# Designs tried in a protein design chat: VH-VL binders against Basement membrane proteoglycan (unc-52). Part 20

Target 1, 184 residues: Basement membrane proteoglycan (unc-52), of Caenorhabditis elegans (q06561r450to633)
Amino acid sequence: KDRLMFAGDAEGVTISDIEERTIDRNTPFSFFKTGYLTFDGTTDGVAKYWRLPQRFLGDKVTAYGGKMEFEIEFSGSGHHSSEPMVVLKGNQNILVHRVRNQEHVLRSDSPVRITVETYETNYEQLNGAAATREDLLMVLADLDAFLIRATHVAHQTSTSLGDVSWEIAVDRYTPDGLALEVEQ
Key: E = the ipSAE of ESMFold2; O = the ipSAE of OpenDDE; V2 = 0.75 times the mean of E and O plus 0.25 times the DockQ between their complexes.

## First folded at step 8 (VH-VL; framework fv_potravitug)

Design u1 (from s2 with heavy chain S28D, light chain S30R; at its last look DockQ between E and O 0.06; V2 from the best seeds 0.00; counts 0 for: pae O 9.7 > 2, placed apart)
Fold by ESMFold2, look of step 8:
Structure u1 (fold): chain C 184 residues (1-184), chain A 117 residues (1-117), chain B 108 residues (1-108)
Amino acid sequence: as target 1 above (184 residues)
Amino acid sequence: QVQLQQWGAGLLKPSETLSLTCAVYGGDFEGYYWTWFRQPPGKGLEWIGEIYHSGSTNYNPSLRGRVSISVDTSKKQFSLKLRSVNAADTAVYYCARGSYYEYFDYWGQGTLVTVSS
Amino acid sequence: EIVLTQSPGTLSLSPGERATLSCRASQSVRWSYLAWYQQTPGQAPRLLIYGASNRATGIPDRFSGSGSGTDFTLTISRLEPEDFVVYFCQQYGSSPYTFGPGTKVDIK
């Protein structure tokens, strides 16, 4: 299980846009909420993402069938973002996860734990087409980016990320049939 | 090549509990949202609720308190119970396979449930 | 709750003609999460289109979808005899997920 606990350290997490360009580099992170990485910087209308460090990247095929979890909290009001919650990039492909009914799930000043099981049915291509199992396995085989949305509402004053984990699938029988293929 | 087959009693009296079961053939059970719908004769579909293979459920708020959905992963089956039925519950009931995003690509054959006085 | 309306209620056409079916939402449908289904009388629905414009697996090219926001369209470019059935839309952008009342495509 890979984890980020944020005990006074960003642990290699940065703030970027969806294209992984680092933004707001003059605004420091804070750690006043125990176990959270907090960003209070202003935004110029650019959707921001927590960019996870290299230890979450590379060959992650064994994560198929497991789950990723993280905690988020924000302060603010207004229209909810239409951006994806999770962005995975690998082998020149991009898959995204959008949270169903996010306006009910995400509330200002109320921490929430997001769980996304690592199955293709939880992901889409950017254009909204369904992800296939082969799409997801290809992305996981050479994962280049793992982004978690940081901008949640239009008038956001702070955003926090906590307790990030990505659990590999529990032990499973793998007979001579194909499972968790890198490529077809 | 996924097929859904459903069964259960089609005739009920008021106050009884509707009980339907849906079996899944030819595909993976994991990772999908196994869903129940109903459709009164000549009318539109109503989403009843869903269950994930873990046992996690979500229900239509208008039916919450009367509805429960259960799963048996070893049999690749899921079941609907609707308590305290009345004439307004008369409909064709369908099971369906849903994505996380709530569109439904495979459906059971339907079961007409009639509630009479 | 998002209410879906469909027009026309009945569309009378001949085989080989083009059919255009409308679905309008009372509020913007998030992410264009709108699906179209075909339903033959006495049978379960069949998914045609999801995400407003993506054809489901095995659906013929004569079916296409378009639209965003509150206005969505299903087009059948050349009607085949099997296409003279009911079509309904479904939004999945916001709970509760809702269905339109349907458009019947009738053979002249």
Scores: ipSAE 0.433, ipTM 0.756, lowest interface PAE 3.2, mean pLDDT 87
Fold by OpenDDE, look of step 8:
Structure u1 (fold): chain C 184 residues (1-184), chain A 117 residues (1-117), chain B 108 residues (1-108)
Amino acid sequence: as target 1 above (184 residues)
Amino acid sequence: QVQLQQWGAGLLKPSETLSLTCAVYGGDFEGYYWTWFRQPPGKGLEWIGEIYHSGSTNYNPSLRGRVSISVDTSKKQFSLKLRSVNAADTAVYYCARGSYYEYFDYWGQGTLVTVSS
Amino acid sequence: EIVLTQSPGTLSLSPGERATLSCRASQSVRWSYLAWYQQTPGQAPRLLIYGASNRATGIPDRFSGSGSGTDFTLTISRLEPEDFVVYFCQQYGSSPYTFGPGTKVDIK
């Protein structure tokens, strides 16, 4: 199981836009909220994302069927973002996950846990087209970007990410051959 | 590609109600604030109001008592009603898509509404 | 509400010249939430710049935006024939969202 726990270190997490054109590697993060990575800043008119570190990337086919979880909190007001909550990029393809009923789920100064099971039914193409199992497996086979949305409202003053986890099956040797077990 | 198409009556008498509709094609309807503007001849744009696909609305305080915006998510349409019109309401009216950051990236073609006695 | 003014009212230039348009706000625009629009007579506005300095999709790189607080600038590095139209600024830092009166760029 891949995990991010923040205890005074960003653990390689950075901030970028959805196209990773603006990667802010030197943004000062704060750790006032225990277990959270916090960014205090403006969006400058562009939605920003938490860019997960290298250990979440590469061959992640064994993540299929696994549960992805993370906790987010923000301060601010205004319109909710129409941008995807999760973005996976791999093998020249992009799949996104959008949270349903977002305006009822995300509220200022109210932490919320997001759960996304790693199935194609929970993902779509950027244009809204349905994702196939093949699409998802192709992306997971060579995952080169894992983004979690950091800006949630138009007039946002602060955003936090915490308790990120992704269930990953590992190969274990058995007398009958290799078996995949999901690490908890 | 996203396109907005609007329609409605363009000639009104004082005290009548302005009624316009905007239809959205080629894009998602959910996740945006669908907005109405107007532009008097030779003047700048004025924000009238907006509506979310859930039906939540916000109006310009200067027009709040007279303005009503509605939405039909199933048809991907939203409408504007402006009651008790007068000569000052003469303008080209536009529908537009409000992005997450409250700027407007797609617009209808505009409808000239003339109020004359 | 935030009142936007633009200067000059009319800017007379020749094709190929550099154009500098100003937008001033009556109070500071939060987060630099300022957009620029281009409008051809008889057409709807077209988004050029958002967030004070970000070019919208499909906008040529001859258009650029800068500024913060109460003072913003739209620059056209080299005017093309189709650029001789009206330009509006718009703030979305606070409701109600307001537009400037516009600057007309005409041919000298």
Scores: ipSAE 0.006, ipTM 0.539, lowest interface PAE 9.7, mean pLDDT 89
ESMFold2 (binder alone), look of step 8: mean pLDDT 92; pTM 0.930

Design u2 (from s6 with light chain S30R Y54N; at its last look DockQ between E and O 0.04; V2 from the best seeds 0.00; counts 0 for: pae O 9.7 > 2, placed apart)
Fold by OpenDDE, look of step 8:
Parts: sequence; C-alpha cells; structure tokens
Structure u2 (fold): chain C 184 residues (1-184), chain A 117 residues (1-117), chain B 108 residues (1-108)
Amino acid sequence: as target 1 above (184 residues)
Amino acid sequence: QVQLQQWGAGLLKPSETLSLTCAVYGGSFEGYYWTWFRQPPGKGLEWIGEIYHSGSTNYNPSLRGRVSISVDTSKKQFSLKLRSVNAADTAVYYCARGTYYQYFDYWGQGTLVTVSS
Amino acid sequence: EIVLTQSPGTLSLSPGERATLSCRASQSVRWSYLAWYQQTPGQAPRLLIYGASNRATGIPDRFSGSGSGTDFTLTISRLEPEDFVVYFCQQYGSSPYTFGPGTKVDIK
C-alpha cells in the first residue's frame, strides 16, 4: 500500500497546474495541521493540483481494483471548481475522476475523505467519454502523473491534503505459484 | 475530422497589435491546449502560448508582456494578440491543437504576418 | 531547457532509397516523449510520429520512429516524391517543449 504521511515534510509532493507546466517547487507549505500538507494562497483563477511523488508512479497495474483514499480541506467561498478531482496520466493517455454532487460533499473548513476505487467505471476521458478497462490498465502500466485537485472553490485562501493512500497488490509466492495480495 | 481555420490581418506597421483568430471544427474543444506558434522565414517553430477551454493560459516568457490569448468556448474559437510589434515579429503564425502531453496533431493553415514601416 | 539537434542538416537521396534522420537531445527525454513532424514548404507542419515510435493517424507505414533517452531516429523505408521536404523533431518530456532545427530531405 502506497501511503503519504505528512509530518513536517512535503514528501515530494508539489503544486502545479493540471498541465504540469507551472510547477512551483519552492512553494512554502505549512504543517500546522497534524498529518496534513497545507498551501496558503490564492489560485489566481487557475486550478492547482497536488502532484504525488515518484513512488506513486510507474507500473501500477496491481493497483487495479484497489482503493485510493485521501482527505482534503479548504477555506474559501464561491462556486466549486469544475476541474477533475483526480487526474491519472500514463502511456500518453489521460483519465480523470470527477466527484459527484460537489456542492454537498465539499464545504469550507470541513475536512472530507474522498475514496476512489481503481476501476474504469470511476474514471473518464478528459472530454467526458467513458473509460474502458483497457484504457485504465494502459494508464496504470506506466503511470507518469498522479494529480489531486487542490483548488476547490473560486475564492480559496487555503487548501490541505492529508492521509493519502493507495492499495497496491504485491506478488507473493505460494505453493501453487505466484499470487497477488493487496497490501494495506 | 478536426480542422483548424485561422484568419486575421497579415500586414502591420511597427507598434501595432497583431490579431489572429482560430476556429475549431469537428472534435471536442475540451481536453486540449489550443496553441499559437510562429515561424520566421527559413527558421524553426517558436511556441507563443496556449489556452485551455477554461481560460487558463501559458505564455512564452520571451513574449509574456506582449501576448494575450483568449478563448470563446461557445464558438470553439481562440485568439492571439501580440502588442507593439516590430520587424522581428514577421513570421507565419499557426494555430494548433495540443494534446494534453503537448504534441500537436492538428494545425491551422498559417497566416503570414509582415511588419514593415 | 532541452536543446534538440538534428543531423544531417540536409540529406540528399533518390526516390526509393531509405532515409535515416537523427534527433539528439541535450538531456534525456522523459518517457520517450518525442514527436516528428513533416513540413512541406508553404504548409503547416504535419504530425508523423508521437511517443518516439507511434505513427499518427493516416501516416503511411514507410515512416517509423525509434529511440529513447537522448537519441531518436526517424526512418523512411522507401522515399516517395512527396517525402522530399523538411522534418522536425520535438520533445515534450519537459517544459519548455522545444523543437529541433530540422532536416531537409532533397532529391539527389
């Protein structure tokens, strides 16, 4: 199981735009909230994303069927972002996850746990087209970016990410051969 | 099939503002970075900037102070403005569709813009 | 930034011959994110190859790409008359996404 635990270190997490062309590696983060990575600042009308570190990338086919979880909290007001909550990039393909009923799920100063099971039914193409199992497996086979939305509302003053985890199956030797076990 | 059609004035005097528009036909407007390039005569391609359907933009730092790109999602069009042009801005300007990974699979026909006094 | 160079600057061949074009990067191009374009004089560039080795839609199989890291190759197995134009490589492994200077394939 891949996990991020923040204890005064960003653990390789950075902030960027969805296109990852504006990567701020010098962004000062705050750690005043135990277990959370916090960014204080405005988004200037451009959606920002947490970029997960290298250990979440590469061959992640064994993550299929596994549960992705993370906690988010923000301060601010205004309309909710229409941008995807999760963005997976791999093998020159993009799949996104959009949270339904954001108006009811995401509220200022109210931490919420987001759970995304790693199935194609929970993802779509950026243009909204349905994702196939093959699409998802292709992306996971060589995952080169994993983004979690950091901008949630139009007038945001602060955003936090915490308790990021992703279930990954591990090959185990058994008398009957190799088996995949999900690590938690 | 996706087609890009661009138009705008091709002859300018120094200090004027270049203005070009690109219309997208066929395909989705979402999921791509709509991009402007220019190519001086006999030279390579220079990236000018891009715009996402949400209005998010990125510009070449060398041109950032003079460049503005806008989008009209309802019309599936995006535009380029380059202020205070000079002779060095003479080039064929192209609009293009950039994939999320930033290779460019569809291009406009190009517009020659000549800056001369 | 990653600087791309191309060799040779000009390649003189006859129709039917095999063409081999080189693109070299000053740094390793992540995930082999390298594209090749063809440009006919007076026309916009046309995407030929993406991801170092994937042919774009509608591109004949006489065009092929290979390579990784810093060295990439575009191969035209058998030159057709319309292939005698300019070819550019472009990396999109890291920003800024740069183009090579181009190789001109002219007729011997």
Scores: ipSAE 0.012, ipTM 0.560, lowest interface PAE 9.7, mean pLDDT 90
Fold by ESMFold2, look of step 8:
Structure u2 (fold): chain C 184 residues (1-184), chain A 117 residues (1-117), chain B 108 residues (1-108)
Amino acid sequence: as target 1 above (184 residues)
Amino acid sequence: QVQLQQWGAGLLKPSETLSLTCAVYGGSFEGYYWTWFRQPPGKGLEWIGEIYHSGSTNYNPSLRGRVSISVDTSKKQFSLKLRSVNAADTAVYYCARGTYYQYFDYWGQGTLVTVSS
Amino acid sequence: EIVLTQSPGTLSLSPGERATLSCRASQSVRWSYLAWYQQTPGQAPRLLIYGASNRATGIPDRFSGSGSGTDFTLTISRLEPEDFVVYFCQQYGSSPYTFGPGTKVDIK
């Protein structure tokens, strides 16, 4: 499976907005929390995203039926962001995932592990329409961007990303039907 | 496209076990929350519980001690058992497909279950 | 938990008229995650609208939804004979996911 451990290195992760503007390869990250990539700067009201590196992109059809996982921690207060937690872009399409009950799941200074299984029911188009399996497979076939939300609350002072993994299934599209195996 | 069909006994005596099965035709089985509801006469829907294809379940706390839901992924079926029934369990029971976000896009035809005295 | 109320309880109209059904939530519904269902007596519910405004597959254009926050509307642009049944809303923005009590659309 593909993984980011953040042992003192950003491993190619950058920060952008949802349209991938303001990618900041020179942003000073800190690693004072072991296993985390941390951005401590104050921010204006622009929602920011962790932009995953190239090894999470390209042909990821074998990820169907697996799961993506990552850890989130932040410091701050105020209303929770209405932005998607995960944004996948590929083949001229955009699919997003929103965390159910996020106000209970995401709390200041409380690390949490987010799991998103790679099934169409976990995703929506930007306009809120349901994703089909064909939509998801098309995006995964040529994945151009994988974004994880970095701005979680209105008055955020710190945001951290940790232990990113994406389990890649094997033996898909067999003559007997879809067969999925998860490495982890 | 997707169709849910359900079956099981419709007339029970107090203390018996309600047993219903729902079969799924068409569409993906994996990734969805396979759900049971009931609707007592003249009342709204009551969520009973759900099962994921992994076998993980979640139940209405008011029924937790009496309810179990099971799944057979090879047959694309899931089943409801409700133990020790009484008159309050009289209702139409529905199976439904729940999305991750928990709206229900396909429903079984319903089974009226009557618990007699 | 979020309590849904629907008004009116009964809406008396004639075939061909426009129906406007209201669903109000006790708290804001996150992401406008509100669904509308139709239920014919003796039959299972049928999903009409999800996400406040998205028509489910196979649902005719005469059904549309709108709203956000605490106020949501189902509109039936021209009532057909089969539309004189019960409609209820459901929120899925916050657990526990809850249903409204329904609005009956009756022939006048």
Scores: ipSAE 0.619, ipTM 0.832, lowest interface PAE 1.9, mean pLDDT 88
ESMFold2 (binder alone), look of step 8: mean pLDDT 92; pTM 0.928

Design u3 (from s6 with light chain Y54N Y92W; at its last look DockQ between E and O 0.60; V2 from the best seeds 0.00; counts 0 for: pae E 6.1 > 2)
Fold by ESMFold2, look of step 8:
Structure u3 (fold): chain C 184 residues (1-184), chain A 117 residues (1-117), chain B 108 residues (1-108)
Amino acid sequence: as target 1 above (184 residues)
Amino acid sequence: QVQLQQWGAGLLKPSETLSLTCAVYGGSFEGYYWTWFRQPPGKGLEWIGEIYHSGSTNYNPSLRGRVSISVDTSKKQFSLKLRSVNAADTAVYYCARGTYYQYFDYWGQGTLVTVSS
Amino acid sequence: EIVLTQSPGTLSLSPGERATLSCRASQSVSWSYLAWYQQTPGQAPRLLIYGASNRATGIPDRFSGSGSGTDFTLTISRLEPEDFVVYFCQQWGSSPYTFGPGTKVDIK
């Protein structure tokens, strides 16, 4: 299980745009909210992402069938972002997760826990086409980026990320006694 | 190729419980939303509800008090129960496979359920 | 809940013609989460299009979908004999997930 607890340290998390063309490695984060990494700066209407550190990257095929979880909280108003909540990049492919009914799930000043099981049915290509199992396994086999959305509404004043975890499937027991089989 | 096959009693009296089962062949059971629909004769489809492989359910509010959906992951099956049926419940019932994004790519063959007068 | 309407109710055309079917939503469908299905009488529906414009596995390229917001279109570029059946749209932008009443494509 990989985890980020944010006990007074960013643990290698940075902020970037979705293309990773601008990566701010020295963003001044706040840790006043225990267990959270908080950014109170303006985004100037540019979509920003929490960029996860190296230990969430590389060969993550064994994460197939597990789940990733994280907490988010934001302050602000206006229309909800149309950007994906999670972006995975690997082997020259990009897969995204968009939260269903996000206007009901994501509200200002209301912490929420997001859970995404690591199955192809929870991911799309960037253009909205369905992900295949092969697509997801290819991305996981050499994961180059794991991004979590940081800008959620048009007039955002604060954004926070907390309690990030990613379960690997090798630690799972199936009801019929089968270990999760991963295609190579 | 994924295939869904469904079964259950097709003739009921008012107040009885409708019970249908759907078996899934040729695909992964995990990661999908296993769904029930109904279609009254000559009319459009109505979404009844869904169950995720974890056992989490989501039901059409119009049926929420009468419907339950269950899953047996070891058998790759899921079942519909609709309590206290009446004539308005007469329809062809379908099971289907859905994704998180709720489009339905494989369907069962359908079961006509008739509730007598 | 989002109510879907379809027009026309019946579309009378000949083989080889182009069919254009409309689906309207009572409110915007988030991220164009709208699907199109084909249904032959007495049979289960068949998924044609998902996410407004993506063809499902095994669907011929004569079927295409477009639209966003409240207005969506299914186009069949050249009608084949097997295409003279019923088509309906389905939204999943919000629960409960709802279906349109259908458009019958009828041979003229």
Scores: ipSAE 0.058, ipTM 0.646, lowest interface PAE 6.1, mean pLDDT 86
Fold by OpenDDE, look of step 8:
Structure u3 (fold): chain C 184 residues (1-184), chain A 117 residues (1-117), chain B 108 residues (1-108)
Amino acid sequence: as target 1 above (184 residues)
Amino acid sequence: QVQLQQWGAGLLKPSETLSLTCAVYGGSFEGYYWTWFRQPPGKGLEWIGEIYHSGSTNYNPSLRGRVSISVDTSKKQFSLKLRSVNAADTAVYYCARGTYYQYFDYWGQGTLVTVSS
Amino acid sequence: EIVLTQSPGTLSLSPGERATLSCRASQSVSWSYLAWYQQTPGQAPRLLIYGASNRATGIPDRFSGSGSGTDFTLTISRLEPEDFVVYFCQQWGSSPYTFGPGTKVDIK
């Protein structure tokens, strides 16, 4: 199980846009909220993402079927971002996860835990096309980027990320095909 | 290939409980939102509710007090119960496979449920 | 809630002709999260298009979807006899998820 817990250190997390064209490696993060990594500032209308560190990258095929969890909190107002909450890049492919009914889930100054099970059904292509199991496994086989959205509303003043975890599953053979068991 | 097959009683009296079951064949049960719909004669589709393989449910607020959806992952089945039925509940009921993004790619054959005194 | 309307209510055409069906939303549908379904009388709906323009598995290429925001279109390039049924649009850009009233494609 891969895990990020913040206790006064960013643990290698950085901020970038979805295309990783603008990477802020020296962002002055704050840690006033226990267990959280906080960025105070505006995103200038461009959606920004937390870039997870190297230990979340590489061959992550065993993460298939596992549970991804993280907590987010933000301060601000305005329309919710329509950009994906999670972005996975690998093997020249991009898969994204958009949160269902995020307007009801995400509220200012209200921490929320996001859970994403690592199945292709929970992801889609950037153009909205369905992701196949093969697509997801190909991305996981050589994961180059793991992004979590940091911009949630149009007029955002602060954003926080906390308690990031990604379960690792073990493959097992069943008569009905490949099954996965989560390894604790 | 994925197939959904549903069954249950089609004739009810007022105040009785509607009970339908849907079985899933030929595909993964995990990762989908298993959904119930109904369609009154000559009318459009109404979303009733959904259940994830883990047991998490969402219901139509208009029916929330009367609706219960359950799942048996070992059997790859999910069920609908609608309590205190009346004539307005007369419809063809469908089970369907919903993606996380709420389009529905596979459907049961439908079950006509008629409520009459 | 987002209310979907469809036009025309009934479309009368002949086999081989091009059909254009409209679905309009009372509000903008996020990320074009709109689907089209086909329903033959006495049968369950059949998914044709999802995400406004993606054909579902097994759907012939004579079916195509387009549009964004509040205006969406289903096009049948050349009508086949089995295509003369009812078509519904559905949005999931905002809860509660809603269906259009349907367009009946009738044989002229």
Scores: ipSAE 0.662, ipTM 0.864, lowest interface PAE 0.8, mean pLDDT 92
ESMFold2 (binder alone), look of step 8: mean pLDDT 91; pTM 0.922

Design u4 (from s2 with heavy chain S99T, light chain G51D; at its last look DockQ between E and O 0.07; V2 from the best seeds 0.00; counts 0 for: pae E 11.6 > 2, placed apart)
Fold by ESMFold2, look of step 8:
Structure u4 (fold): chain C 184 residues (1-184), chain A 117 residues (1-117), chain B 108 residues (1-108)
Amino acid sequence: as target 1 above (184 residues)
Amino acid sequence: QVQLQQWGAGLLKPSETLSLTCAVYGGSFEGYYWTWFRQPPGKGLEWIGEIYHSGSTNYNPSLRGRVSISVDTSKKQFSLKLRSVNAADTAVYYCARGTYYEYFDYWGQGTLVTVSS
Amino acid sequence: EIVLTQSPGTLSLSPGERATLSCRASQSVSWSYLAWYQQTPGQAPRLLIYDASNRATGIPDRFSGSGSGTDFTLTISRLEPEDFVVYFCQQYGSSPYTFGPGTKVDIK
């Protein structure tokens, strides 16, 4: 189970757009909220993403059947973003997760924990087409990017990411085998 | 300050291909939907389609078989091609910058395109 | 797709008067994603209002927007001579993004 807990350090997280073309590796982050990475900069109408560090990338096939969890909080008002909440890129493919009914889930100044089970039914292609199991397994086999949306509303004044985890499905213990358990 | 400037041929014959280009000055090219509209004489605006800086496109279903939009990110330009034009395609064509919420805050100056023989 | 209608088609008023322009949607516009544009003859549209009620940067204070769901209003509190042009609403609550047919504000 990989985790980011943000105890005064960004732990390799950066901010980028969905294409990863504008990565600012020196972005000033705040840690005034315990357990959160906070960015108070302007978005100028450009959607930004938290870009997760290398430890969340590479061969992640064992994450199939597990779940990813993270907390978000933002301050601001206006139009909710139509951009995906989670973006996974791997093996020349992109799969996304969109929060359904997000206008009822996401509220200014109200922390929300997002849980996404790692099954193809929770993902789609960028164009909205359903993901197949093969699509998801291909992306997980060589994961190149893991992005979490940072821009949630049109007039956002701050955005925070906390307690990121990606649980691997529990393997059955054997005398000779590897055992991995779902954390928590 | 963002400014859009557009150009292309304004007089076409039926069955020809309309080709317009829009250049973006100032501001970021990334993170926006670069969009084409048209406005027939005396009528309202019609959304033609858009392109993201990555090359991803979305088109009005009414035009999808005839339209293509392309981007040259190194020049900060995007272009419209509309194939097999006819008299109904006579309009003023505009390029515009769409925010990721899809309202349009900066517009090109417009190009009148007339389709006649 | 969401069809927008605007009323009246033409609004005849004098300088200094208050203008109230209506835009109605065929179905609810998600998150009040409704913008208003001004178009002067021979020029491109100019964004006035976004998200139903937010004034775009550089737009004079006499312009305001309101509404939600299917019913939206643009108000010009005190008409200036340059305001006697056409106004369009545009929805971006769902694709395809569509425009209203326009309201012409004519000088009486």
Scores: ipSAE 0.007, ipTM 0.452, lowest interface PAE 11.6, mean pLDDT 84
Fold by OpenDDE, look of step 8:
Structure u4 (fold): chain C 184 residues (1-184), chain A 117 residues (1-117), chain B 108 residues (1-108)
Amino acid sequence: as target 1 above (184 residues)
Amino acid sequence: QVQLQQWGAGLLKPSETLSLTCAVYGGSFEGYYWTWFRQPPGKGLEWIGEIYHSGSTNYNPSLRGRVSISVDTSKKQFSLKLRSVNAADTAVYYCARGTYYEYFDYWGQGTLVTVSS
Amino acid sequence: EIVLTQSPGTLSLSPGERATLSCRASQSVSWSYLAWYQQTPGQAPRLLIYDASNRATGIPDRFSGSGSGTDFTLTISRLEPEDFVVYFCQQYGSSPYTFGPGTKVDIK
């Protein structure tokens, strides 16, 4: 199981746009909220993302069927972002997850846990087209970007990410052959 | 370049329903809040309501009981209905493109709606 | 809500002169989220400036915006005949967004 537990360290997480252009390089993260990585920044017209570190990348085919979880919190007001909550890039393909009924789920200064099961039914192409199982497996086979949205409202002053986890199955040898076991 | 064109009847009797449509050309329909305004003669703009491409709407509370905004994403059009009109509803009505940040970068040409008995 | 006021109510100038229009907010406008619009009588408003100082697409460089907090300014460096119309500001730093009453630029 891949995990991010923030305790005074960003653990390799950076801030970027959806194109993975690093932004706000000189803005330090804060850790005043226990278990959270916090970014204090103004909305500048670009949707910002938490870019997960290298240990979340590479061959992640065994993540298929696994549960992805993270907590987010933000401060601010205005319209909710229409940008994807999760972006997976791999093998020159992009799959995105969008949170349904976002306006009812995300509120300022109200932490929320987001759960995304790693199935194609929870993802779509960037243009909105349905994702196939093959699409998802291809992306997972060589995952080169894992982004979680950091910008949630138009007039945002702060955003936090916490308790990130992704269930990853590992190969286990059994007398009956190889089996996949999800690490906790 | 983005253009908004609107149309609908401009003369109504009391208790009738105002109906206007706005069509969007030259830009994406997604990612914006398509908005209706009105401006009584010699007065400022009043926000009526907005609709997202998904169909999500927000209305001015003063008009909420009478206002309905709909969208046709296939045609890139959105419409306004205002029920039970009276003389106070006489105004130039504008459709506009509302950005994510809630300023309005493109506007329709406006439609004068006069309510008279 | 944030209440916007504009001054002067009417500004009388000649073509070629510099125009300075003021927009004041009852409280600080977050992120300088203030827009300026131009409206010709009988026409729809046209966005001139957004985010206090950014010119909208197609807007001539004689139009400029400045300011932050509670005080914002629209400047027309050299008035053209078509510029003698109404200008109003709008804040979108906090809900509900509000409009100023407008300044009319008249020919002296």
Scores: ipSAE 0.446, ipTM 0.774, lowest interface PAE 1.2, mean pLDDT 92
ESMFold2 (binder alone), look of step 8: mean pLDDT 92; pTM 0.925

